# Ledger of designs, part 39: VHH binders against Uncharacterized protein YDL144C

Target 1, 356 residues: Uncharacterized protein YDL144C, of Saccharomyces cerevisiae (q07589)
Amino acid sequence: MSRILVIGAGGVGVITALSLWLKKESDVSLVVRSDYDRVLKHGYTIESCDYGRLEGWRPHHIYSSVEDAASAADNQGYNYIVVTTKNIIDGPVNSRVSNIIRPVLEKNKELHGPQLTTHILLVQNGIDIEKEIWAEFPREQYRYTVLSGIQLIGSTKIGSGHISQVGQDHLSCGAFDPQDAAAIQAANDFVRMYSNEGQNFVEFDPRVRYSRWKKLLYNAAINTSTALVGLDVPRCLEFGVNKKSTEIEVFHPAMREIIAIAASEGIIIEEEFITMFTEITRKKVFKPSMCVDCEKGQLMELEVILGNPIRIAKRNGVATPTLSILYNLLVLVQAKLKERKGLLKFDEKTATLVDE
Key: E = the ipSAE of ESMFold2; O = the ipSAE of OpenDDE; V2 = 0.75 times the mean of E and O plus 0.25 times the DockQ between their complexes.

## First folded at step 22 (VHH; framework vhh_gefurulimab)

Design z4 (from y4 with W105F; at its last read DockQ between E and O 0.87; V2 from the best seeds 0.87)
Fold by OpenDDE, last read:
Structure z4 (fold): chain B 356 residues (1-356), chain A 121 residues (1-121)
Amino acid sequence: as target 1 above (356 residues)
Amino acid sequence: EVQLVESGGGLVKPGGSLRLSCAASGFTFSDYVAAWFRQAPGKEREFVSAISSGGRTVYVDSVKGRFTISRDNAKNSLYLQMNSLRAEDTAVYYCAAKNPKTYRFHAWDYWGQGTLVTVSS
């Protein structure tokens, strides 16, 4: 039986763990940081559109830290690490995905050496997120695969040990490297272990890069813009000049730039998705995730959603006037959030950033 | 031996037209995404247009409505029809091909040597 460690106990992480647990094909561990004591004592209350209401639910194992989880790996180690935390490259160093997974990779290596391949599933937004792992863990020293998880789900932590899922879980899982046979197999195995017929939708993704660029049409254009202005999508559209300027001057240009960037590396995204992403949200009064994060004073996934695409654009000589403005303004918003959190210090006497 | 060979470059007046060709050999061109890049003097190389194996196309804004990318898989050829040429279109134009089934950090697999297009009065 596969041992799966889920890292991140937000709405996505808890539902991920629950789905695996319900399938009964894996031993499921969950790292619970802030709510550990409560969850340990009372379990989770989950209101799920996929699975109904659960009271006092726990996976097979809960841990207060990744280090504790690693220590408890016993002789079997972990087969999968599922990372559901937000990917914030410009956040605290300890929050980087490579640092998060390091204790488990080291433990697996210690226990089994080359006989155990650890499958790292990144259920995260953005593009080029796999590169950090490959850079930090040389393949000569570590045995692992990197898998992509693109999840569409309406799930949120609404209290300590309390999860609300209002949107069906749709997971697309594949290998970042389409030629990595082990990764491909691992992704297919995960799809099997995760799939609960009639409750969630899970599929293998044979075109991970394509899928991630496609999702960036929405994230890079709509998620970022709404975060900047603090509005839901319908208000963004209706408040525009003649109710058209937001769509014509912001959303569509941004999406077209994403398409151009993707094309510059040989990924061809259909233009029909521009209209699709605009229309699916036109009448839905909700704030996208990045907007919500910003309002809650949480750091945004800015670098993986805008920074990395812009870097690719620069490398390939693609003009990104719309994305660049969005990015540079949101960098300031992110800095403001960091300052509030004590991650940046500004000296008002000298009007300079304090070097840490 | 894998080769991409561009042709069709030359001197043209503003408002004129030119058709570039790229001949591929040594690999199954029909399975690859193909693209045109250009590099103006003193500038970095820039993406111009791409076409999928199935014929879907993408253009950068600066060439939309003026340039048309096409391919003939039977002839292992890529084309760029350039109309309404401007001085700013002056550059060495490169064709490139990429295998969509490989990662390779998303680099293009093959490049031509380039053909010079000069737009001048």
Scores: ipSAE 0.939, ipTM 0.982, lowest interface PAE 0.4, mean pLDDT 96
Fold by ESMFold2, look of step 22:
Structure z4 (fold): chain B 356 residues (1-356), chain A 121 residues (1-121)
Amino acid sequence: as target 1 above (356 residues)
Amino acid sequence: EVQLVESGGGLVKPGGSLRLSCAASGFTFSDYVAAWFRQAPGKEREFVSAISSGGRTVYVDSVKGRFTISRDNAKNSLYLQMNSLRAEDTAVYYCAAKNPKTYRFHAWDYWGQGTLVTVSS
């Protein structure tokens, strides 16, 4: 039976653990940080449009840290590490994906050497999110695959140990390397272990890189723009000059730039998706996730959503006038958030950053 | 032996046209995404246009409406029809091919040696 460690106990992570637990084909562990004591004593209260109301629910195991989860694994370790945390590569070093998964990879290596391949499933936004893992864990020293999970779910933590899921659990899972047979098998196995007939939608994704670039049309153009101005999508569209300037002069140009960057990497995205993503939330008065994070004073997934595409564009000689303005303004917003959180210090006497 | 061989470059006046060709051999061209890149003197190589194996196309904004990428899979050939040429289009043009099903990170699998296009009055 596969042993699965889910890291991140937000709305996505808890529902991920729940879906795996309901299937009864895996041993499900969840890392629960701030809510650990509450969940240990009382379990989760879950209101789910897919899975119903659950009260007092726990996965098979919960831990207060990844280090504890790694230590508590018996002589078998974990087959899967499912990362559902936000990927903020310009944030605190200990929050980087490589650092949060390292205790499990080291434990699996200690227990099994090359005999156990660890399947790392990244349920996170952005592109090039797997690059850090390749860089930090040389394949001659570690045995792993890297899988992509694209989750289209509306699920949030609304209180300590309380999860509200109002958007359908929809997961696409595939291998970043489409020629890695072990990764492909692991992704298909995960789809099987996650699938709850009649309750969720889960599928194998044979074109993970295409899917992630396609999702960037929305994320790099709309998620970013709404975060910058603090408005939901309908307001952004209606408040534009002649009710058109936002989509014609911001959203669409940004999306065309993403399409060109993807194409410079050999990934062809249909231009028809520009209108599809512009229209998908035109009448939905909700703020996208980056906008919400910014308003909560939380760091944004800025680099994996916008920084990484721009770096690729520079490497391949693709002009990004719209994306670059958005990025440079949001870098300032991210710096404001870091300053408020004590992660960045400005010396007003010298008008300079304090190098620390 | 894998080869991509560009042809059709030359000197043309602003407003003129050229048609570039790229002949592919030594691999199954029909399975590949194909692209044109260009490099002006003293500049880094820049992306121009790409076409999927099924014929879907992408262009950078600076060439959209003026350039048309096409392919003939039966002849293992890639084309770039360049109209309304401008001085800024002066560059060596390279064809490239990439297997969309492989994980060759941030790289194209095959490159041609280039063909020079000079746009000068």
Scores: ipSAE 0.808, ipTM 0.941, lowest interface PAE 0.9, mean pLDDT 92
ESMFold2 (binder alone), look of step 22: mean pLDDT 90; pTM 0.907
OpenDDE, look of step 22: ipSAE 0.924; ipTM 0.977
ESMFold2, fold request of step 23: ipSAE 0.783, 0.791, 0.792; ipTM 0.934, 0.937, 0.937
ESMFold2 (binder alone), fold request of step 23: mean pLDDT 89, 90, 90; pTM 0.908, 0.913, 0.911
OpenDDE, fold request of step 23: ipSAE 0.920, 0.938, 0.937; ipTM 0.977, 0.982, 0.982
ESMFold2, last read: ipSAE 0.804, 0.753, 0.794; ipTM 0.942, 0.925, 0.936
ESMFold2 (binder alone), last read: mean pLDDT 90, 90, 90; pTM 0.910, 0.911, 0.908
OpenDDE, last read: ipSAE 0.933, 0.938; ipTM 0.981, 0.982

Design z5 (from y2 with K98R K104R; at its last look DockQ between E and O 0.88; V2 from the best seeds 0.86)
Fold by ESMFold2, look of step 22:
Structure z5 (fold): chain B 356 residues (1-356), chain A 121 residues (1-121)
Amino acid sequence: as target 1 above (356 residues)
Amino acid sequence: EVQLVESGGGLVKPGGSLRLSCAASGFTFSDYVAAWFRQAPGKEREFVSAISSGGRTVYVDSVKGRFTISRDNAKNSLYLQMNSLRAEDTAVYYCAARNPKTYRYHQWDYWGQGTLVTVSS
């Protein structure tokens, strides 16, 4: 039975753990952190459009930290590490994915040496997110695969221990390296362990880079714009000049820029997706994740969603006037959030940043 | 030996037209995404246009409506029809090919040697 550690107990992480738990084919552990005491005592309250209402629910194991999960009493290690945390590469060093997963990789290596291949599933937004893992964990020293999980779910933590899922659980899972047979097998095994027939949809993704660039149309154009102005998608569309300027002058140009950047990397995204992503939440009064993060005072996944594609565009000579404006304004919003959190200090006497 | 060989460059007046060709050999061209890049003197190489195995095309805004990328898989050839040429289109044009199913970071598998296009009165 596969031992699966889910890291991150937001809306996505908890539903991921629930779906695995319901399938009854894996031993499911969840790192809960701030909600740990509440979940230990009362369990989760979950209202799910897919799975119904649950009260007092827990996965097989919960832990208050990744370090505790790695040291668990059985010391058997984990077959899968499922990372559902925000990927804030411009944030604190301890929040980097490589540092988050390191205790588990080190423990697996200590316990099993080369006998256990650790399958690292990144259920996070953005492109080039796997690059840090390859750079930080040399393959001559560590046995692992890196898998991609693209979630198209509307699931939110609405209070301590309380999850509301209003968007259907839809996961696409594949190998970042399509030539890695072990990764392909692990992704297919995860699809099987996650699939709850008649309740969710999960599929193997043979083209994970294509899928991530495609989702970036929405994330780089719409997720960013809503975060900048603090509005849901329907309001952004209706408040535009003649009810059209937002999509014509902001969303569509940004998406066309992403399509050109992807093409400069040899990834051809169908232009028809511009319309599809513009329409997918036109009638849904909800705020995308980056907008929600900003309102909660939390750092945004700005670099993996917008910074990384812009850096690729500069390398390949692709103009990004719309994306660059969005990025530079959101860099200021991110700095404001960092200042509020104490991660950045401005000296008002000198009008300069303080180095520490 | 894998080769991509560009041809069709030359001197052309503003407003004129030119057709570039790229002959592919040594690999299964029909499986690849193909593209044109260009490099003006003293500048970095920049993306112009790409075409999928199935014929879907993407263009940068500066050439859209003026340039047409196409391919003939039976002849292992890639083309760029350039119309309404402007001085700023002056560059060495390179063809490139990428296997969309292989794992790579920010790399095209094969590049040509380039063909010079000069747009001048």
Scores: ipSAE 0.782, ipTM 0.934, lowest interface PAE 1.1, mean pLDDT 92
Fold by OpenDDE, look of step 22:
Structure z5 (fold): chain B 356 residues (1-356), chain A 121 residues (1-121)
Amino acid sequence: as target 1 above (356 residues)
Amino acid sequence: EVQLVESGGGLVKPGGSLRLSCAASGFTFSDYVAAWFRQAPGKEREFVSAISSGGRTVYVDSVKGRFTISRDNAKNSLYLQMNSLRAEDTAVYYCAARNPKTYRYHQWDYWGQGTLVTVSS
């Protein structure tokens, strides 16, 4: 039986753990930080459109930290690490994905050496997120694969130990390296272990890079713009000049730039998706996740959604005037959020950043 | 031996037209995504256009409506029809090919030697 550690106990993480648990093909561990005591004592209350209402639910194992999960007395290593936290590379050092997973990878290495391959599933937004892992963990020393998870789900933590899922879980899982046979197999195995027929939707993704670029049409254009202005998508559209300027001058140009960047590396995204992503929420009063994060004073996934694409664009000689403006303005917004959180210090007497 | 060979470059007046060709050999061209890049004097190489194996096309904004990328898989050839040429289009044009099934995110598999296009009055 595969032993799976889920890291991130938000709405997405808890439902992920639940799905795996319900399938009964995995030993499921969940890292729960802030709500650990409550969850340990009372379990989760889950209101799920996929699975109904659950009271007092717990996975097989709950840990207060990744370190605790790694050092558990009965720990024989983990086959999978599922990361559901937001990817914020410019956030606190301890929040970097490589640092989050390090204790478990080290433990696995210690326990099993080359006999255990750890499969790291990144259920995160953005592009080039796998490169951090590859750079930090040399393959000569560590045995692991990196898998991509793209999840569409409506799930939120609404209280301590309380989860509400109002949108069906759709997960696409594949190998970041399309030539990595072990990763491909691991992704397929995960799909099997995750699939609850009639409740969630999960599929293998043979084109991970394509899928991530495609999703960036929406995230890089609409998620970022809405975050910047603090508006839902319908208001962004209606408040535009002649009710057209937001779509014509911001959304579409941004999406076209993403398409061009993808094309510059040989990935062709269909232009029809521009219209699709524009229309999908045109009449639905809803704020995208990045907008919500910003409003709640949480750091945004800015670098993986805009920073990395722009870096690729620069390398490949693709002009990105729209994305660049969005990115540079949001960098300032992100800095503002960091300052409020004490992650950035500005000396007003000298009008300079305080050197750490 | 794998080769991409560009041709069709030359001197043209502003507003003029040129058709570039790229002949592929030594590999199954029809399975590859193909693209045009260009490099102006003193500038970095820039992406211009790409075409999938199935014929889907992408253009950068600066050439939209003026340039047309096409391919003939039977002839293992890539083309770039350039209309309404401008001075800023002056560059060495390169064709490239990439296997969509390989893990090279940032690298094209094959490159041509380039053909010079000069737009001048």
Scores: ipSAE 0.916, ipTM 0.974, lowest interface PAE 0.4, mean pLDDT 95
ESMFold2 (binder alone), look of step 22: mean pLDDT 90; pTM 0.909

